# Ledger of designs, part 16: VHH binders against LysM domain-containing GPI-anchored protein 3 (LYM3)

Target 1, 370 residues: LysM domain-containing GPI-anchored protein 3 (LYM3), of Arabidopsis thaliana (Mouse-ear cress) (q6npn4)
Amino acid sequence: KSTIEPCSSKDTCNSLLGYTLYTDLKVTEVASLFQVDPVSMLLSNSIDISYPDVENHVLPAKLFLKIPITCSCVDGIRKSLSTHYKTRTSDTLGSIADSVYGGLVSPEQIQVANSETDLSVLDVGTKLVIPLPCACFNGTDESLPALYLSYVVRGIDTMAGIAKRFSTSVTDLTNVNAMGAPDINPGDILAVPLLACSSNFPKYATDYGLIIPNGSYALTAGHCVQCSCVLGSRSMYCEPASISVSCSSMRCRNSNFMLGNITSQQSSSGCKLTTCSYNGFASGTILTTLSMSLQPRCPGPQQLAPLIAPPDNVPKELMYLPSPSPSPSPEFDDIAGGGSSIAAVPAASPGGATVSSSNSIPGNPANGPG
Short names: E, the ipSAE of ESMFold2; O, the ipSAE of OpenDDE; V2, 0.75 times the mean of E and O plus 0.25 times the DockQ between their complexes.

## First folded at step 7 (VHH)

Design k15 (from h2 with G105P; framework vhh_7xy4_2; at its last look DockQ between E and O 0.01; V2 from the best seeds 0.00; counts 0 for: pae O 15.5 > 2, placed apart)
Fold by ESMFold2-Fast, scan of step 7:
Structure k15 (fold): chain B 370 residues (1-370), chain A 121 residues (1-121)
Amino acid sequence: as target 1 above (370 residues)
Amino acid sequence: QLQLVESGGGLVQPGGSLRLSCAASGFTFSSYAMAWVRQPHGKGLEYIATISYSGGSTYYSDSVKGRFTISRDNAKNTLYLQMNSLKPEDTAMYYCAKPRTYWSPDWLDHKGQGTQVTVSS
């Protein structure tokens, strides 16, 4: 357990950036800022993509979003180099780092990533590589699967507050970041472990190592397959995506079982379950696995992670602050320190139980009403 | 308030050695990983080495691995860089730095004023 995660050439993982909007931006504008797929970005934040023209929906300043990125190994160091920014009038390295990218990068890091460019003079239209912090910690976790969020510490933050917000502990935060004490300063970046659903796809699958944070969704297999991680679950549930694209067959082993089908048959010996599950994407082919198991009781209906409506524009002054307050009083100075209050995560209570009255995995059934 | 002050730079011949020191103040030094970075004249900043909060883990760029050694004295709030087998291409302003991330050594929050290292001829 080190402050620096060892990494090898070409070793990658999925990770998240904790990003707070600096101004009102369309979904497509935020996605373009990071060069990420807008639908994947919405699903990472449990935002319902079925809303008409959702990609042109305006998201308000101060909204907190989880931005999905691929974490790479570059010169033995974990970072993402896929993000590029084209400079605009009045830009400085400081304003790009601290405002546009919300402190996820420093002016010094932009300078290092763009050493061949004279950054003492920023002409409009200069294309900059924006390196972004990320962590994998792959193979070091013997416990629950986790996806790591790069979180920028704010002036109002405490370790206890961050731990509560993301359903982790101060101990886990200090251990993950190999800190000598739970001391933080505004602008520090923490790797926050988010409880997640992991996959067991074969290494030859293009989505090998797919991992989804609790309460969220992911699109895979060229937008053909949608996977959900219900709060408290360790196993993802995958089904055909509702997006109109051409897809390879999603049937299991020449059977009549479709991806996502779960059939249960109650008998005197228990409940027989037959499932057609997703097993990765390889060479344009959606891989499926047909499995059978005997359980003492039949599960309820399959559940999907709950989706939220796209957030609406709000006044410059925020009305919601992330605090359990028994006596909230509206103040004229409401916004003083609450930069990410309107998008507070996690969306639900603790992500799951590692222990039950039996060895059953909590959250196996996914919820699907609406 | 957060302050890093480097010292120990100077002129040295190729193959020589230098030891840089960095005095840290204004934060809980023993709780944070620390790094050394350098900037050659007219070029960008280059990562050199990182040390964990306890000193139990160290990491180096390929350009200096086997030649430089990073160390720290938490009781004195001091960071060190022992530089051996110096080459002309090691000529640069050297900075003591506090990373912004705990897992990425080149992610800088703050760097000091620097100390010049010149490897002659």
Scores: ipSAE 0.527, ipTM 0.798, lowest interface PAE 1.5, mean pLDDT 81
Fold by ESMFold2, look of step 8:
Structure k15 (fold): chain B 370 residues (1-370), chain A 121 residues (1-121)
Amino acid sequence: as target 1 above (370 residues)
Amino acid sequence: QLQLVESGGGLVQPGGSLRLSCAASGFTFSSYAMAWVRQPHGKGLEYIATISYSGGSTYYSDSVKGRFTISRDNAKNTLYLQMNSLKPEDTAMYYCAKPRTYWSPDWLDHKGQGTQVTVSS
């Protein structure tokens, strides 16, 4: 991936914040911290929204979530613009920054963003603008599409561990962050490139520029259309949303094909593939495209990102990511059918290393979002 | 631990020049982007300029573009700001800052004590 460039225009994009809950919070309470749609937040984390009363589900302290936000450019700085917070009893700028927002912002950044408010006395009920760091993928590079996650470095993190956790490489991490060396410090924020599916909707679509990280989902078209991105796909797969809402027609013009329909017919000349795909939302209308193609072999069933139940406790995988054991070459092999002969190469001889668990809970969980 | 020490401020007449320096210690200076920010008396902080870890990329706010030049010497752990064609509105306390993000100037997390620049008469 290419180095993130300084921004120079007022263009916006979608981006992700890596957020760790400081206390148990309802889905709606987390969403309110970032002014995001609660259902969209759940889908960005592949959390099944079909559960009863899912928006009131209590998410556990220390859970890590990817928060979908809008990223803007203001005076050469990429940051969120719509995030705000109403202070509660016992809040300080320090507790808001380090606990409530998980270290995604500093107390001084809050003070600068609120310079017209006297913050020397922080009364309950004060509304604060909370600027959060973000980045946009530059689509002019011939690299695969990416969505950037703003990640707060923990004391136990290594570049290799972060790369493995987010299915990227140390090379990509250093390149996108323009780092002179892979030296990270706790509390710093990395831009982590997540592979994503980008849309090609017409520019007049309300959801023009929709981009979805691999392994997750997004809602669009007024909650009528649910799109997903899976490893190996080069385009989104969209279908009618799991939520029952009133929606305009999802039929491809002059056909009986509905949005999300894929039919295939194997013949001696190859596979005839017919699809009805989503092409954006404009003027209250769900746009569709019917396409037909011929391929040598019919593709297998559409793969969808696995959904998880709304979590009641923190999965061990997300709480701690030790460095992998050093071993020669085999760790770079894919398990899928893309294997090839591996010529013998000198094994790397790194000293043995194990990253032990450490205290991973952010400071005291003193203040609720209220 | 991390220290940033600014110097080179002073009183100058409009149209004059100053060169600010920032001595950095307590971190691997050559691995980080660095920034200059300023604060006029009684006002908020204003971002001025940033420079990438190698010095290969620079960015300037519109208020100083063409008049100020940011540079760095990684061998000496020193950040510089050359200020030309100074105006009375450039009067402020100037701070050297280490951003928290590697790709953009998030300049308020670690700043020095500052050096005063006053442009008058």
Scores: ipSAE 0.123, ipTM 0.534, lowest interface PAE 4.7, mean pLDDT 78
Fold by OpenDDE, look of step 8:
Structure k15 (fold): chain B 370 residues (1-370), chain A 121 residues (1-121)
Amino acid sequence: as target 1 above (370 residues)
Amino acid sequence: QLQLVESGGGLVQPGGSLRLSCAASGFTFSSYAMAWVRQPHGKGLEYIATISYSGGSTYYSDSVKGRFTISRDNAKNTLYLQMNSLKPEDTAMYYCAKPRTYWSPDWLDHKGQGTQVTVSS
């Protein structure tokens, strides 16, 4: 069972899929499965895109990835229908659903999405629409910016473990998924809210609505600008991308500051902070804003999530993170404590203080002369 | 209205061959897998063969595997069954069937009137 978000508008949002590789796959192969940009996929997982031949790097089986997707409104429900899969030899709807897509979709859902074709006998090379789960919830969780990850529950998972893994709470998970109780079963698909940074770009920017999960990265402005959501913060930081592309000017107007440059000067009066910030991409132009602020203290270095090399193996620690067993609720030992007859101290009669309503009519100040 | 019309049945000697045809109408033939089933006299329906909508995949029952070939011409809305090395046990009414698009045990709801195949010396 999957969490269903009703929708009434044709608007789209950014969303994430939690995906576990069923086999060793190249970065480009994984990206192709979901029809996403491989670079975007890597950055969503804080993988260094400057790594040589990173697109051809083989990602190991059982690796968990966050896949960035676009979530749509289809027939009144949030879903993604943009993904297509070309069938291979020996594929079945079951194998496609359970293995290739890691349980993010059911065979029945695939059938429904492809109702125009009889899929009882599947041909090699058939292009299938793969409906995928997603959620938007207006990009917020408890009134804070959030991106939602669709997570397939495993047999070893607990609600507490999932909450811990994604830095949320059991209560929040339960509420987001409209669950009466935090009971989960293998194969369930949960919407997991991730803390995120929301952009304040103007509406006319092509990257309006950019949202980045905390500790992740994104490319924008035609791969010219790399943005990150600062760890433990809701602040987005953008800088020129490490990849060499033809880009418009990234300088702040009327200054020598480049995009991403921050200067701080501590004085007795406070910290003068100057920042050249990214303000969106419009009409092929990178928009920048120079800002100056006075703060009581100069901020420390921004804590960006470290970019990691593409993994060759799944760390054992990540494979087996047993969801911490719910700590046994302390059995409140019913200490049958003895009935000490605490004497009923007599309720002193609160005296009726007569709040005198003094009506003082404040006076009509006079119209001074021309 | 969905129609399936079988033809090509007849009397044949053991070891002989027959080619059955099924003319389909009333639905988008090229979008659906098709199947052949047979019913021996006094027995239930038996699955024989299935072909995918494009014709790229075929499946056979063990009883006919290696002897029968299912094929289709989507341009002609026609399903075929080439039957070689026929045996007396192959004697039955043969039906063209349109399986359901969804996994259902009653996938044989759509079948033609059938054509009789009799294998006898």
Scores: ipSAE 0.000, ipTM 0.218, lowest interface PAE 15.5, mean pLDDT 84
ESMFold2 (binder alone), look of step 8: mean pLDDT 82; pTM 0.835

Design k18 (from h2 with D106E; framework vhh_7xy4_2)
Fold by ESMFold2-Fast, scan of step 7:
Structure k18 (fold): chain B 370 residues (1-370), chain A 121 residues (1-121)
Amino acid sequence: as target 1 above (370 residues)
Amino acid sequence: QLQLVESGGGLVQPGGSLRLSCAASGFTFSSYAMAWVRQPHGKGLEYIATISYSGGSTYYSDSVKGRFTISRDNAKNTLYLQMNSLKPEDTAMYYCAKPRTYWSGEWLDHKGQGTQVTVSS
């Protein structure tokens, strides 16, 4: 599969935009640029949504975010998301393309998308259609579940560095982007395959086709259900979300098992597993499936992706740095996350110590060619 | 600097043929997919065809399938569009384009003035 293959259907699919903040912006302000749900955006970046008034938290300039979007096929040949932007004082097509939307669109592409508007005069309050490129490959025939990130190449980037940052290979990047050699130019947009956890929900479910990138979370079922994808996993784990109490039943039919309950019982004949799993959201109803299986051995303790405190603009000495003694070193996270992989929850500290982490800045000197 | 220079356009009668050429420089041509797009006077940009870096895969808009053929010569850094059975509706300025790693018309980094094709009796 590559980005030059035509869309075989007009079906929509899930994709990600790789976005770097041009200035300090509230969570709601970033979400508004892409017309996406703020809490879904936070969870795609493993940011803890349980923090009070998190939607008004100010995210720092230069932070790299994965923006979850729905990608649509246009004319069977191109995949894009169209968002809307209302012009502000001193805006130019160049500043909107390069700063506000981080190079995910060019001034020429904005002009073409707004051919019926006189763009020689950008009055404050002008509504512009902003086309944003996206890539997605859907189908049961894929060997591994993956979500595709639209990544804007920076001047210091190399294909090897990008592959390492996002836990993929130069070969996969080259193939997905229909390239003959790993040659890139600043401003090129690459489709980066991110390993993900897939779902097997029925087609009538509102969240049919839900897919979560490794290391991330998603909210579904009207914010009633939270699903996670552990690094290296292909299967998502879903449980009741803590932020909503007005939800339909999350109990598996004819049982005392709640969504997310897994019971294991080891014996000489093997391990008996009983699970109450999430199976999608339809007509206001949370669908569950109770299943029993016999396996040779019981699975180890479940590992969930860690949630991090909302990033902020604090002095670097207050950032939590990975310990040098614990092994193994997560080198993939060092490249993708700028080297900060763990955050302490400030609210849990009675001493008042504040720790923040995870300002993902593309262009980390450690990712440069050497 | 990336440069794309189109040539081969002209006036042709309905049912006629033209071959467009595009000379590429300033980047590793053989590493990138390439596209042809067109813009009729007073209308928006229309995607025509895309070719993979090796020439092993080609894709066409429904309006030109069976009539147009995209090809490339990586040794000469040149992209071609063979246009057969031309129709008045094919009248447009034709542009050679390097996609921004998506092959849609909206994502093209085309350079230069293009080459005009006019199909008229």
Scores: ipSAE 0.144, ipTM 0.561, lowest interface PAE 5.7, mean pLDDT 77

Design k20 (from h2 with W107F; framework vhh_7xy4_2)
Fold by ESMFold2-Fast, scan of step 7:
Structure k20 (fold): chain B 370 residues (1-370), chain A 121 residues (1-121)
Amino acid sequence: as target 1 above (370 residues)
Amino acid sequence: QLQLVESGGGLVQPGGSLRLSCAASGFTFSSYAMAWVRQPHGKGLEYIATISYSGGSTYYSDSVKGRFTISRDNAKNTLYLQMNSLKPEDTAMYYCAKPRTYWSGDFLDHKGQGTQVTVSS
C-alpha cells in the first residue's frame, strides 16, 4: 500500500480538513474561509440544521470542525484545495497560515500560490489564493471504506491519543503517513483514516460515489436528502432533509413508503424488513428502491450519528480541556469544549471573553432574589 | 534543535551533473519522509522530489522526472539528490526539507540554509 498518491490534473476525491477555530466566527464566516456550503459543514459535524437562522450562529474559539472538501491534483503528487482569503488589518503570511487556517497551510505555500503578487506589504483587502493540502487513498486495496482527515498536530498531542480520538490505530497512522516510528512534531499534518459508509448508487447519478464518515451527515439531491452512516452495519441511511426546499417525489414507486421508512414484522420464520431506500440523484429525480428482506432477528432502533444543537452565542459554562482519557469516537463527538471534559480553561477570545466570562464562570447557586 | 545542512551545489554547464547532500540532526531521521525543494531567483518555492522513511518510495515533479534521483542513507542521517542533464531552468537555491506530511509535500519551518546551483555556460 502506497502512502503517497501520484495524481493527474483530472484526479479528484472527497476529503476532510481538521480545523480548530482561532476566534469566535459565524457559521457563514467559517464556511467562507474554505469556500464550502455552510449547511454541509454543519452536517459533517452532526450539528442540527433545523434551528432557525443556524447559518448566523456563532461557533466558539477552540471548536474542532471537520470541513468537507473536494480535492484536486497539484504538482503531480499533491492533492489540494485552493480557496480565497481577503486580508485584514495586521495580517501577516504567518498569522494567516498559523492562526486563520490553523496550520493547514504554510507561509511558503501561500507565497508560491501568489507568485504574481508582491506579498512584502499586505494591504487590507488583498485577495490571496490559499492552497490547502488533503489526502486521497485508493480504496480498492482496503477492505473497508475510509475518508481521510488532514489533522494538524498540536503541542499536547501523542500518536496514541490521536489514534484513540479518531478510532484508528498507531500502526495505521504510522503506515498511512509513511513514518518509521510514531514520532510527531507540533505543526505536522497527519492523514487520519476515518471509517465511512459508502454508497452503491449507479454511475449516472450525480452523487455517484457518495461516502460519509462515521459521526457525520451529508446533504445530496439538491439539499433534498440527508444521509448518515449507520454504525455496525456500514450502511448509509438516507431520509428527507429538514430544510425547506422544492424537491421531486421521495416516495418508493407502487407503495405508501416514503424515503427512510423502515417497517419490521417479527414472525417464527424471522424478521421481515420493508425499506424505502435512497438510490441516488439523476436528471433532477430522486431515485428510490423498495426492498424486502428476511433477517433472523428484527434490528433495534438505528444507531445514527446524534444531531447536536448549534453552539450558543454566549457560553454559560467554562470551556474545558478534553479528559486525559482518550476522547470518544468522532461519530459521537461533542462540540469541542463541552460535555465530557474534565479540566477547565478560560475562553480565549478577548471580545467574546469579556461577555462570555461573566456567563461562563458559574455564580453562587444560593445567590438570587427572594 | 532540528538542523538540515545542504552541500554540493555549484556552477555547471548545461548537460552537466551535480550531487547534493543534506546532513540531518536533531530528530529521528529514519522515521520521516524527506524532500528536496528549490527556489529560483525571484520566484517561490518549487517541489522537486520526495522519499519515504525507508527509501522504498520516491516521487518527482514532472520538470525533473527522469533526470534527478532522490536517495537516502539512514545510517548516516543523510539525504541525497543526484542531478543529471542539468538545464539553465534548474538554476535555483536547493533546500533539504522535512515536509509537513509525506503525501501533501507541504513544508514547515524546517528547511536548511540551502545550496546554490547555477547552470550556465
Scores: ipSAE 0.335, ipTM 0.700, lowest interface PAE 3.3, mean pLDDT 78

Design k22 (from h2 with L108F; framework vhh_7xy4_2)
Fold by ESMFold2-Fast, scan of step 7:
Structure k22 (fold): chain B 370 residues (1-370), chain A 121 residues (1-121)
Amino acid sequence: as target 1 above (370 residues)
Amino acid sequence: QLQLVESGGGLVQPGGSLRLSCAASGFTFSSYAMAWVRQPHGKGLEYIATISYSGGSTYYSDSVKGRFTISRDNAKNTLYLQMNSLKPEDTAMYYCAKPRTYWSGDWFDHKGQGTQVTVSS
């Protein structure tokens, strides 16, 4: 069991960067640091993209984001995505590494990646190659599908705390990172396995191998399709995205069923389930599959990952009001008292967004606990 | 407090061999992957080799595959680099390094003061 995976220059995989904002930045500004799609970045964090002008929304300093990236093969092993950064006034390799990129890269690694450039004085407008860490582990034997998050260890972090935060175990963290003991230091970068919904798209699809972490969304098919992962529900659920773009047909062949439609009918012979499912994107065409099955009983309604409002700063007048936090660790509450006005992101209701798969009348909806 | 001290460098003729050592202290050596990197005069750092915490996995740059062997002795907190069939282009300051992530031997948060290897004909 090794974290070093032999690969070729043609190998790519999906991965995530764990990024903490160093200052207040617009969504587009954060996305530009990583050369990623702003809307895909928002959906990876379950942020509702239907809000007006959401790409110009200012995200608060200290907010933690999962940045969706494509990992590529470097030197026969998978370890890097290269991004580009244009230097600004007063930039140093240290401030770029530790503040701008949140410790996901070291000053030494920036220097190595730009060995033919004189970095003794950073002139404004210098274009730097920024190598970022990634972990794929695809092509090895795995028990459950997972996406790997590159996580920068902070001064207060413990292995147990990290494991709890990301719903994994200390054993899994030590094994994934080929560690002999669960010892960490601030600035270490860990590959954190996030349980995920996998896809079964054909190899010729451009989004072959699409995988989405639990509780999250992904945007695919040229912004035409959005998919959600909720473990304990059905497999990855995809529906038309709310973005106004030109899209190929999203109807299942030989039917009136649109992508995402699920119908079920219980009878004495069992439950007849019909679904119009997303099956990948190929040559500009959205692939759909119409599936019909007979089961002993009908499944419950399709669960959607809960969406949150774009995070924002809480005015000082409201900072003492209890705000729900998505963080599962209450031990971080004392740290937040360090003069920060950063608001906690409201936690989604356990009832979340639910799609009914039957022609039933609306019952008395569950109002959650409390 | 973290210290990495390299030794074993020197002047050698092409085709010769050298064994480098790195004494580590101030951290739990047996829990971390370790790497060797080098820097030729006036050039950037070049990744050479990585070894896992247990010594069970090793990786080498294409420039040294088949010639260099990385190894470790966890009981002695010591990292080694056996260099065979040395070439003039191997001339560099060699550094022992602690990588920031196991799967990226060219990413490190600490490196020692180095040991000079000179291969001349």
Scores: ipSAE 0.031, ipTM 0.488, lowest interface PAE 6.6, mean pLDDT 78

